# VH-VL binders against dITP/XTP pyrophosphatase, part 2

Target 1, 211 residues: dITP/XTP pyrophosphatase, of Hydrogenobaculum sp. (b4u8r9)
Amino acid sequence: MKLMICTSNKKKFEEISSILESLKKDENLDLEFVKPPKEIEVEEYANTFLSNAYLKAKAYYNAFGIPALADDSGLVVEAFSDNLERPGVYSARFYKDSFGSHVLKEEDFKLSKDELNNLKVLRLLEKEENRKAKFVSVVAIVLSNNYGIFGEGELKGHIAKEPFGNFGFGYDPIFIPEGYNTTLANIENKDKISHRRQALEAVFFMLKKML

## First folded at step 1 (VH-VL)

Design c01 (framework fv_concizumab)
Fold by ESMFold2-Fast, scan of step 1:
Structure c01 (fold): chain C 211 residues (1-211), chain A 125 residues (1-125), chain B 112 residues (1-112)
Amino acid sequence: as target 1 above (211 residues)
Amino acid sequence: EVQLVESGGGLVKPGGSLRLSCAASGFTFSSYAMSWVRQTPEKRLEWVATISGSGGSTYFPDSVQGRFTISRDNAKNSLYLQMNSLRAEDTAVYYCAKDEGYDFWSGYYDAFDIWGQGTTVTVSS
Amino acid sequence: DIVMTQTPLSLSVTPGQPASISCKSSQSLLHSDGKTYLNWYLQKPGQSPQLLIYEVSNRFSGVPDRFSGSGSGTDFTLKISRVEAEDVGVYYCMQSIQLPYTFGGGTKVEIK
């Protein structure tokens, strides 16, 4: 069985494939991880991680007829959340989101997109006592027209008062995991506490039972 | 048709001042950060200053901080560099450059995609 | 500050032969957005620098396909598959992951 890893992000493809290959090691499963034959445009406009992951996996399955895995992930800050979790599905582009747009000025856009996202979160929290946050990853696998599975992982923590650590990814410079006193950008072996690994382990466990 | 044209260079004594100008055309000037980059007589390229699209934020390396001021007039599509307390080490060809690192609308990749012709500044007794 | 080191200092190339230029950074140029902020510029004799390649491997508008960029992290290469007379000049790499922006020392390409 071939399973397509459906992400346009090269780094994300390598990380997901690496985790899945490590989980598969010595399992003797008829399972091969492949890249889609070509990338397709998928409109991800749902309000939940699960819906976005499902829409992407389903679009690839419909296009190529091969089982498809997709994920959606982001940061959820409790103080910004009402009926929608935020940054949530807008994590990669929070700097563009209308929520909290007043804290960014034109001159800030000289910064990278991730630096803008971090700056926006920090400015919105500067007078806030509740700094609770979590990373969330949701993985969906579409196996056929009638069958799919999904898994979820999360990493709870809080937002630091200023960025710390050398060149983390995404929100890593401002996120302090539970049980630690420093940010993800300053923690060695971040992959061992990754929310993405948890979600992939969950779907792999289910998939293993079906093969 | 995108063009940057510098002016204002010349010969000046140590401790003197010069004001450089750059006239921009062919793009939406106020949407991009603008930079000055100089080339020394030994041909090294050195970033000198950057100003945000609105003019609200300015950035300098330590070597010119406090001596140089960058400003812009978006109504005239013009960029300026005021250089005070000039030193022999400031002798260079000064280029204005469009800084793709600030692109509010179309994304970015932080590269100097368009450069002017340069204006020569010589600091000598 | 990020230090950019180019090798060699100069190259003499027979027309039609390939050329390769190396650029090394003192720290990784990979950003959290998944992009690597390494650019290449060419300064032809008597002219201003011009952008050749941005984000490691993307050719700027109008740049011939004989130019290619590659690399990751701290090690980058610019290749010219067949050097032509118009390719003579000084090549510079630049990092733009953080301020201050910094450039390599340049590599001069000349025809034999």
Scores: ipSAE 0.000, ipTM 0.422, lowest interface PAE 18.6, mean pLDDT 83

Design c02 (framework fv_concizumab)
Fold by ESMFold2-Fast, scan of step 1:
Structure c02 (fold): chain C 211 residues (1-211), chain A 121 residues (1-121), chain B 112 residues (1-112)
Amino acid sequence: as target 1 above (211 residues)
Amino acid sequence: EVQLVESGGGLVKPGGSLRLSCAASGFTFSDYYMSWVRQTPEKRLEWVATISSSGSTIYFPDSVQGRFTISRDNAKNSLYLQMNSLRAEDTAVYYCARDLGDYEWSYFDYWGQGTTVTVSS
Amino acid sequence: DIVMTQTPLSLSVTPGQPASISCKSSQSLVYSDGNTYLNWYLQKPGQSPQLLIYKVSNRDSGVPDRFSGSGSGTDFTLKISRVEAEDVGVYYCMQGTHWPYTFGGGTKVEIK
């Protein structure tokens, strides 16, 4: 069976492929991980990580007729969340999300998009006592028109008072994992993909039972 | 200093094969993604292939999929492009390029001098 | 494939005058991580392409500050505030957001 790993980012493809190949090692499974023949623009209009991952996987499955894996991931801050998790599916573009838009000023837009996202989170939490947050990864595999599987992983922690550290990307400079006293951006090669590995392990376990 | 030196280009007939090599120096070759980019006689740039730092992951556009194979030998600081079933439209200068690999961005920061491939009868 | 359209095709500039090159992508170049992987390369006559600007607006090491990149989404601009003789060549934009990675058709910059 071929399974398409549906991401336009070559580094992310490598990361996901490497995790899946490590899980497949020593298993006698007819399972090959492949890149899609071409990229498809997929409208990700859903309000949950699972729905966005599913929409992307389903679009690739419909286009190529090959089982497709896609993922969606982001930061969830408890204090910003009600019936919708935030930044949530808007993690990469939180700086332009209408939620909390009042805290960014025109002069701030000289910063990078990641810096703007971090700044917005920090300003929204200035007076907030509850700083609990988590990274979430969700992967979906569409195997047929009527059958799919999904897995979820999470890394719990809280938001720092100021950014710190030079490693990593995204929200790493402001996220402190449970059990640590510093941000992910100050932890060299540690826990950066733990939530993604959890999600991939979950779907691999289910896939293995079917093969 | 970073240096990339391509070789193996030449004149070949349609349907023929060529193997290009790129010798890298001045950096830790095994830490970087590597790519091949070609420039047509009309001066258009086309991405041809990318290989991950370990060599485990390979990317090709549809135009060369199944005909070209990219590989690397980290012990020899060398990158290769095996080109089979060559067509007239594969005529180009082929550049070896270094790609920064760290999950943040994709771009080519150093290019070699290029090696010319001409496919004609 | 994402189509990258550069205008103008060629540009003749009097030394010391400004120059502006536009690059338009057929799809948004904002990646899921929030970054925009649009890059500019310069190919001087008889030379290999060299990196000029990466991720929209970041100058590569050694690139003079008279070069600036700007833009967002699908519309990008490379500006040279005062063109010098050494700036002659063909400029290419490139997107690294989605594979296959694609380049613009190039803009030739010449001195009058």
Scores: ipSAE 0.000, ipTM 0.442, lowest interface PAE 17.0, mean pLDDT 84

Design c03 (framework fv_concizumab)
Fold by ESMFold2-Fast, scan of step 1:
Structure c03 (fold): chain C 211 residues (1-211), chain A 119 residues (1-119), chain B 112 residues (1-112)
Amino acid sequence: as target 1 above (211 residues)
Amino acid sequence: EVQLVESGGGLVKPGGSLRLSCAASGFTFSSYAMSWVRQTPEKRLEWVATISDSGSYTYFPDSVQGRFTISRDNAKNSLYLQMNSLRAEDTAVYYCARDYDEWSGFDYWGQGTTVTVSS
Amino acid sequence: DIVMTQTPLSLSVTPGQPASISCKSSQSLLYSDGKTYLNWYLQKPGQSPQLLIYEVSNRFSGVPDRFSGSGSGTDFTLKISRVEAEDVGVYYCMQGIHLPYTFGGGTKVEIK
């Protein structure tokens, strides 16, 4: 069986592939992980990680007729969350989200997108005592028109006072996982403790039983 | 299918004003940052303005800062560029463009509308 | 501002032969997040620019596999393995690492 890993992000593809190959290592399964034949445009504007992951996987399955895996992930900061989790589905584009837009100035936009996202989180938490946060990952696999599976994972922690470390990307420089005293960007083996690994383990467990 | 259609270009004298419009269809307009990019008669491409998906942030290069204003109406799937105090060097074809994937550039462009500033 | 320099200014290619276009940035387009923010656009005669390659090497939807992008840091290459008549136009590189967005001066590709 071929399973397409549907992400346009090369770094994310490498991370997901590495985790899945690791899980497959001792199983002797007829399962091969491949890139889609070509990228397709997918509109991902749902309010939940699951819906976004599903829409992407389904679009690729419909286009190529091959089982498709997609994910959606982000940061959830407790102090920003009410009926909606924030940054949540807007994690990758939090810098341009209307929530908290007042803390960024025009001159800040010379920074990279990840630096802007981190800066916005830090400024919004400047006077907050509650710094609790978590990474969330949801993975969806579409196996046929009528059949799919999903898994989810969380990594709990809190937001640092300032960015630190040189490993990783995204919010890694400001996220301190539970049980640690440093940020994910300062932890070399973060994929061993990542929310993404948990979500991938969940879908792999279900997929393994079906093969 | 994604479509962007510009209008509002024309001939104007130095110091004049024009308002460009862009009608978007085929995607959830309110979820994308939008930009204006112009092409000079010499065929150089120059970024002119960007507006965030909500409209809360706008950014301009120094060459048009204070003279141009970008705005959007998400209910109407429309993008606007108000151009004031126009100069001969603003003569160009103006394209509406959709920003994609965490503000990494432009994936779809409109057909363009021509602005000529001349006396 | 990041300056983008393209070479050559123009190419005249025999049909079926390869073509290569170079793009150099005044500073690295590789960011600490591991992404390299370099895109390639094609403008065919009388048409608007269209996205060919994003983030150095990823072909956009509908782009034939004869187009490939490569490079890292400040040096990037767009290669067309076998040029066809429909590939005539002006090619532009662009950086999106931070504002302002900046483009190369363009490379005109013509058939001999």
Scores: ipSAE 0.000, ipTM 0.480, lowest interface PAE 12.5, mean pLDDT 85

Design c04 (framework fv_concizumab)
Fold by ESMFold2-Fast, scan of step 1:
Structure c04 (fold): chain C 211 residues (1-211), chain A 121 residues (1-121), chain B 112 residues (1-112)
Amino acid sequence: as target 1 above (211 residues)
Amino acid sequence: EVQLVESGGGLVKPGGSLRLSCAASGFTFSNYAMSWVRQTPEKRLEWVATISGSGDYTYFPDSVQGRFTISRDNAKNSLYLQMNSLRAEDTAVYYCARGWYDSSGYYFDYWGQGTTVTVSS
Amino acid sequence: DIVMTQTPLSLSVTPGQPASISCKSSQSLLHSDGETYLNWYLQKPGQSPQLLIYEVSSRFSGVPDRFSGSGSGTDFTLKISRVEAEDVGVYYCMQSTQFPLTFGGGTKVEIK
């Protein structure tokens, strides 16, 4: 079986492929990971990670007729969340999200988008006692017109008071995983405890039972 | 199918003003940052302005800062560039382009046909 | 501002032969998020620029696999494995790692 890994992001493709190849190691399964024949434009207009991941996987399956895997992921900060998780599906672009926009000033926009995202989270939590947060990853696989599977991964923790470390990307410099006393950006091999690995493991477990 | 159509270019004297428009179709306009990129008579490409999907954030290089204003009307799927205090150096073909930054990436994936602005005495 | 330098200024290629274009930046294009935002555009005669490759090596939708991008830091290369008549035009690199966005001067590709 061929499985398309549907991401235009080279780093994300390499990370997902690496994790899946690692899980496949020595299993001797009829499973090959491929890139889509070409990228397609997919609107991700849903309010949940699962819906966005499904929309992307379904679009690729409809276009190419090959089983398709897609993911959606982000940071959820408890103090910013109610019926909607925040930053949530807006994690990559939180700096330009209307929620909490008052804490960023024009001079801040000299920073990278990841630095702006981190700065915004830290400023919104400056006087907040509840610093609980989690990373969430949802992976969806569309196997046929009427059949799909999904997996979810979660890494609980809290937001540090200031950035620390230089490994990783995104919110890693300000996120302290549960059971650790330092940020993800200060942990060299975070993939073994990551939310994305958990989601991929869940999906792989289901695929393994079908092969 | 993504389409971007520019209009409003023309001949103007130094110190004059022009307003360029870009009509977008084929995608959810408010979800994308939009940009203006110009091409000089010498064929050099220069980024001119970017506006966020919400319209709340705008970016300019120093060469046009204070003279140019970028705006959008998401209800009409339209992008605008107000150009004031025009100089001979602003002579170029002005392209409307989708992107440079958002959750999907840091690049311009679709470009319009361009509209010509000539600043001469 | 990051200065982008392209070489050569122009090149003439026999159909079916390979072509290689260099793009060098005055500063590293490695972003703090670990990505390198170097993009390649093609402007065919009489047409608007079109995206070929983004983030160093990712081909945009519909771009043939004969086009490939590579590089890191300050040195980047666009390769065309077998140049076809439809590949004629001016190729531009662009960095979007650092404000302001800057483009290379362009490389004109012509058929012999």
Scores: ipSAE 0.000, ipTM 0.429, lowest interface PAE 16.2, mean pLDDT 85

Design c05 (framework fv_concizumab)
Fold by ESMFold2-Fast, scan of step 1:
Structure c05 (fold): chain C 211 residues (1-211), chain A 122 residues (1-122), chain B 112 residues (1-112)
Amino acid sequence: as target 1 above (211 residues)
Amino acid sequence: EVQLVESGGGLVKPGGSLRLSCAASGFTFSSYWMSWVRQTPEKRLEWVATISSSGSYIYFPDSVQGRFTISRDNAKNSLYLQMNSLRAEDTAVYYCAREYGSGSYYPYFDYWGQGTTVTVSS
Amino acid sequence: DIVMTQTPLSLSVTPGQPASISCKSSQSLLDSDGYTYLNWYLQKPGQSPQLLIYEVSNRFSGVPDRFSGSGSGTDFTLKISRVEAEDVGVYYCMQGTHYPYTFGGGTKVEIK
């Protein structure tokens, strides 16, 4: 069967497809990973990772009639969290979140969105002793109108003092996973320990049972 | 075998400029943070500049900020230090140094070049 | 800036005898990640500095086990259990916990 990997983020597509191809290696499964024919607009009305992943996958399935995989993920920094986890579901757009907006300067806005997000986290933690953080990933697959599966994963760690490495995307340059002394952006085989791999392994195991 | 070879040092008058180069070989240059460290005639070691593996993040101590620029060309495996508005206190041997681990946050210099001498005098 | 103070300025050692070098920082070098970034370098006569010890006590590749590092917080020690002729040079401690990186003033080790 064909499974669409529904993300407009080129680096995220590369990471997800790499993990799935590695899981498929040496398995004799009728399973092919494809890009959607075109990207579509998806309204996210949900405030949880699972609901957002499901809404994306369902929209693509409804548009193209092909089984669809989507994910939603984010960073949670303990020091920023009160009755809400932050950056949380707002991770991709943290740079424009009102929380901590005072730490960004006008000059900074010539940077990319990911660079602004990383800079904001680092400046907010400049004098903070608690640097504990985790990545959360939820993957949803819509297989038909009345059947879907999901998986989730978590990677605990802490925030580095400054960004490092050129592998990966998002918050990878500033996140040091538990048990390591370097950032995810400096680890070539990060897919073996990433929150996304855990979530993808869970759904892949379910898919393998169906095929 | 990791090798770092500096060049571009010389004699210059106060207020002058020099551009130092460091040629790297024996490792994946684009994966490592790189630094310049200088040693004064009195043998004190002073950190001068650090640049991230991509070149996106650059750090200087206050003593050289605004006067020196660090840059890199990953396609040529080369590191540079542009030194402007030179002062007598900038007289030193300048070493190219690699930070420990590939692209990592480990703030120690595992390999150093042979150094190039910069003398600022009238 | 963090000030790194090394003692002694110099020491003369009979071959086979032990040597000890002290390094003291003006602030704790324990980072929020739980690591202490205190490193030792050796500069042999006519050569560039070379890494000996990183993160207080870890020997760099190829460094003999007669070299050992210890300490915590603000007080650190480099020990050479039996000094050999090739150990002659100037030893520097360095902190990498806080920008700017700073070095100690150096300790010259000579053979009697």
Scores: ipSAE 0.000, ipTM 0.422, lowest interface PAE 16.0, mean pLDDT 83

Design c06 (framework fv_concizumab)
Fold by ESMFold2-Fast, scan of step 1:
Structure c06 (fold): chain C 211 residues (1-211), chain A 122 residues (1-122), chain B 112 residues (1-112)
Amino acid sequence: as target 1 above (211 residues)
Amino acid sequence: EVQLVESGGGLVKPGGSLRLSCAASGFTFSSYAMSWVRQTPEKRLEWVATISGSGGRTYFPDSVQGRFTISRDNAKNSLYLQMNSLRAEDTAVYYCAKSRGYSYGTLYFDYWGQGTTVTVSS
Amino acid sequence: DIVMTQTPLSLSVTPGQPASISCKSSQSLLHSDGKTYLNWYLQKPGQSPQLLIYEVSNRFSGVPDRFSGSGSGTDFTLKISRVEAEDVGVYYCMQALQTPYTFGGGTKVEIK
C-alpha cells in the first residue's frame, strides 16, 4: 500500500517519514511512504487540531485517490484555555491572534514570528501562577471517502520565565517538559520525547492491523 | 569554545567599592543565566549573585543583599558585579560562571572563568 | 538556608584504589518536578572549579566514567572507581534546589 505524507515542508516530511520507516522496518510490513504528486492548497481554518489534520488529509485523498496522512500541532497553555485551547490551532500565528493582542507593541514586530509568539506567551503569563502547558500533535490518515484513523500525542510541561537555548524552533525556547529542568531548545534528543512520535506510533499500530 | 574572562579585582579598604567585569564568548550570552561565585582564603565556595538571561531577575544571598548589584549588557556579552560597602569577609577570588538549568533558580554552573582577586584590608 | 556537610575533610588514596565522598543536606533536595538538584565540582590545584556531575548522577561532558554520583533525599555520594594522579584536588557538592545556593566545605583528595 502507498501512503502519501502530505506536507509542503521538506524538514517535516523527512521527520515524519523517518519515524514511520523506523516503525515499519521492525515489523517487516510492505508499506510505501510517498510524496504527493503535487502540492495543493488546503484551507486549515477549523477550531481543532483533529479537524485541521483531517481536512488536509481528505483534500489530498480527494485530489489523488491515494491514502493520505496529514498532521496538525501546536502549544496549549492551560491559563489561556477555556472552550478553545490556546494558542492551539493558532500556534504558528499566535502573534496576530486576537486573544491577548494587547500585550504586543508595534515595536515588537521587528522580531521573527517565532520570537513574537514566544514573547506573547511570556507576557500573558507574567502575573500568572499557573504555567502548565503541553504540546499536542494530531495525525489523520484518510483511507477512503468516509473511513480514516487518528492518532494523538502530547508532551506535558510548563512555560519558562524567559527563553533559554538555541536548539529547535517554535515554542521550544520557552517550553520545559515534565521531568526536565531545562527547555526543549536546550535538549538535543527532542525526537525521543516528541509529541509527534507518539501520534505517529498510535496511528501506525491501527494501520498495521488493517494490513 | 566557551570563555569567561574576569577583571576589575584589586585591593580596597573597608567601606570601599569595586566593579567586576566578565567578558563572555563562545555561546549565545543572552540565552543563559550568569552567576558570580567567590572562594574565600579558607577555600569555601560561596554563591554571590545570579542574573537571568534577559536581566529581568536577580538573586542574592542575605550576606550581600543591598550591597552588591549584578547586571549584564547582552549587546556587549558582558556581566558585571558592583560591590559597595565592602567588608573584610568579602575578600575572595570571584569567579564568573555560566549557569544552566531552570530560569526559576534551580541550576548548575557548567563553565567557570579564571577568577579575579578582591582583597579588602585596612 | 540549606546546610551541606561533606565527609571526610580529606582522604589519601593509593593510586588505582577507589574513593568515596559523602555529602549530606539539611533537607531533601527533591524538587516538585521530580529532579534532585545536587551537583559536584572539582577544583584541581591552581585551577578554577569545574563541573563533574549535575543532578545527582549525570556526568558532565568529558568527565571520565570512573566518576559516578548517586543518592537521594538528603544523602549523596561521589565515587571514583580507580583514583588517578590527575584526580587530586578538592571536591565540592552544591545544592541548587533553593536560594541561597550552598556548597559543601570540600573534600581534599590526595595520592599516597
Scores: ipSAE 0.000, ipTM 0.427, lowest interface PAE 16.0, mean pLDDT 85

Design c07 (framework fv_concizumab)
Fold by ESMFold2-Fast, scan of step 1:
Structure c07 (fold): chain C 211 residues (1-211), chain A 122 residues (1-122), chain B 112 residues (1-112)
Amino acid sequence: as target 1 above (211 residues)
Amino acid sequence: EVQLVESGGGLVKPGGSLRLSCAASGFTFSDYAMSWVRQTPEKRLEWVATISGSGYSTYFPDSVQGRFTISRDNAKNSLYLQMNSLRAEDTAVYYCARDLYGDYVSDAFDIWGQGTTVTVSS
Amino acid sequence: DIVMTQTPLSLSVTPGQPASISCKSSQSLVHSDGNTYLNWYLQKPGQSPQLLIYKVSNRFSGVPDRFSGSGSGTDFTLKISRVEAEDVGVYYCMQATQYPYTFGGGTKVEIK
């Protein structure tokens, strides 16, 4: 069986493919991971990680007729969340999201997008006692018109008072995983505790039972 | 202590072959993508090859594609570069390097070995 | 291939004074994931290269805060706020946005 890994991000493709090949290592499965024949534009308008991942996987399955895997992920801060998780599906562009826009000033926009996202989270939490947060990853596989599976992973923690650490990207400089006293950006081998690995392990477990 | 130690360099004639080795210690080798980067006699740095932590994905520039093969033995904490059909322009110091983000391929190189010298001449 | 151009080729700095190195790419280094994969390395005389800065502005572990990286798109800068004797060496920028990954030609920093 061929399974398309549907991401336009080459680093994500490499990471997802590597994790899946590693999980397949000692299994005798008829399973091959491939790139889509071409990238397609997919409208991701949903309010949840699962819905966005499923929309992407379904679009690729419909276009090429090959089982398709897609993912969606982000940061969820409990104090910002109600019936919508925030930053949530807006994690990559939280700096321009209307939620909490009052804490960013004109002079701040000289910073990188990741730095603006981190700064916005820190300012919104400055006087907040509830600093609980989590990274969430959802992976969806569309196997046929009527059948799909999904896996999810999360890394629980809290938001630091200030950024620190030299490893990582995105919100890593301000996120302290549960059980640690330092930020994800200060943890070597962060993929060993990755929420993405959990989601891929979950979906691989389900896929293995079907093959 | 995290260390990378290269070996296998030497003098070889054009058209010849060499196999470079890199011994890793002090970290979980299989969690990291690994690369070879060379430095020419003019001190120019050139990326040569990258392999994912699992060994399933390999990447090369056009200048060495088809001539060089990168491989790893995670049980032995070792990385290899098989160099075939060597040319004068392959003369360089070859460094083994570890990827900063673990199994992300070739984002940044945080740990470098001491290098091993390859000279291709007649 | 993306061509990386560094200026100047060399500079001499009095200890305690600032230094600035420029790196320009022939194409934008913004990846489709929104990140910019521009790294800076230092090679001290007789030593292997060492990582200073990754993804434009992130200081690697153990790198003094007098080193800073900035820039966007095709134009990037490495600044040393107060150059010290131990900073002597050749500085290289590298892009990892697109295969093949490419390095700048290097900038030699020496003290007066």
Scores: ipSAE 0.000, ipTM 0.446, lowest interface PAE 16.4, mean pLDDT 85

Design c08 (framework fv_concizumab)
Fold by ESMFold2-Fast, scan of step 1:
Structure c08 (fold): chain C 211 residues (1-211), chain A 122 residues (1-122), chain B 112 residues (1-112)
Amino acid sequence: as target 1 above (211 residues)
Amino acid sequence: EVQLVESGGGLVKPGGSLRLSCAASGFTFSSYAMSWVRQTPEKRLEWVATISYSGDSTYFPDSVQGRFTISRDNAKNSLYLQMNSLRAEDTAVYYCAKEAYYDILTGPFDYWGQGTTVTVSS
Amino acid sequence: DIVMTQTPLSLSVTPGQPASISCKSSQSLLHSDGKTYLNWYLQKPGQSPQLLIYEVSNRFSGVPDRFSGSGSGTDFTLKISRVEAEDVGVYYCMQSIHFPWTFGGGTKVEIK
């Protein structure tokens, strides 16, 4: 069967595809990973990673009639979280989120979006003793109008005092995984230990049982 | 027995270029990050460049960023430093150094080469 | 950049007597993972630097137990319990927690 990997982010597509191909290796499954025929605009306005992943997967399934996989992921910093996890579903655009908006100045906006996101997290934690954080990935697969599966992964760790390393993307330069001495951006084998791999393993196991 | 042997040092004028090489043996070269560290005539040690085990990531201090490039050939167990737009302040003995830890860059340099001398003078 | 300051600049020691070298960093080298990335190197006359101590207090392979490292935060000490002739050289501290990696100015140890 064909499974669409529904992300407009080229780096995410490459990471997800790489993980799934590695999981499929030596399994002899009739499973092919493809890009959607066309990118579509999807409204993602839910408060949870699962709901956003589902909305995206469902929209692609409705548009093309092909099983669709979508991922929603982000950083959760314990010190920023109450009844809502933050940056949470706003991870990609935390720099413009109203929470903590006072720590960014006009001159900072010459930086990239990822750099602004990292800078905002670091400034908000400048006087905080609690630096605990986690990456969360939720993957949803919509297989038919009435059936889908989902998996979740998390990678616990803490926020570094300054960015380091050039591997990966997003918050990788400031996130230090539990059990490691450096940031994700400084680990070449990141996908072997990532939250995304855990989520993909979960759905792959379920999917394998149906093939 | 871990061995690192540098070559390529010499005398160049300001604005010139030079390429250093380091031949590695006695360990699995492709499994470790490699670095260049220089020692000035005043005997100060300065980190110059680091390259990840795969060659995909490189790191430099501001003083050489944009002028120096570090590369490696894992099939030949060789490390290189291409130095362009050389300045008098780049005069030093350049050491090839091995990172101690697998895949991560927060470790010490556990082995150093013999050094090769670079002199930038008019 | 993190500035590493070593004292003294030089030290003359009678064989068999102890030696102590201080290294101070301009900011804490304690990582939030609980580890401190402070390393010590020795450069003997005419030779390349060699690793002595890593992560404050761990001796590298082949390093005699007369060498010990201690300290925390911004203040570190390398101690030689009884200096021998082969210990002559220049000692350097180094931090590897923050880019760019930086070294102390060195402490020369010589025999009287």
Scores: ipSAE 0.000, ipTM 0.441, lowest interface PAE 17.6, mean pLDDT 86

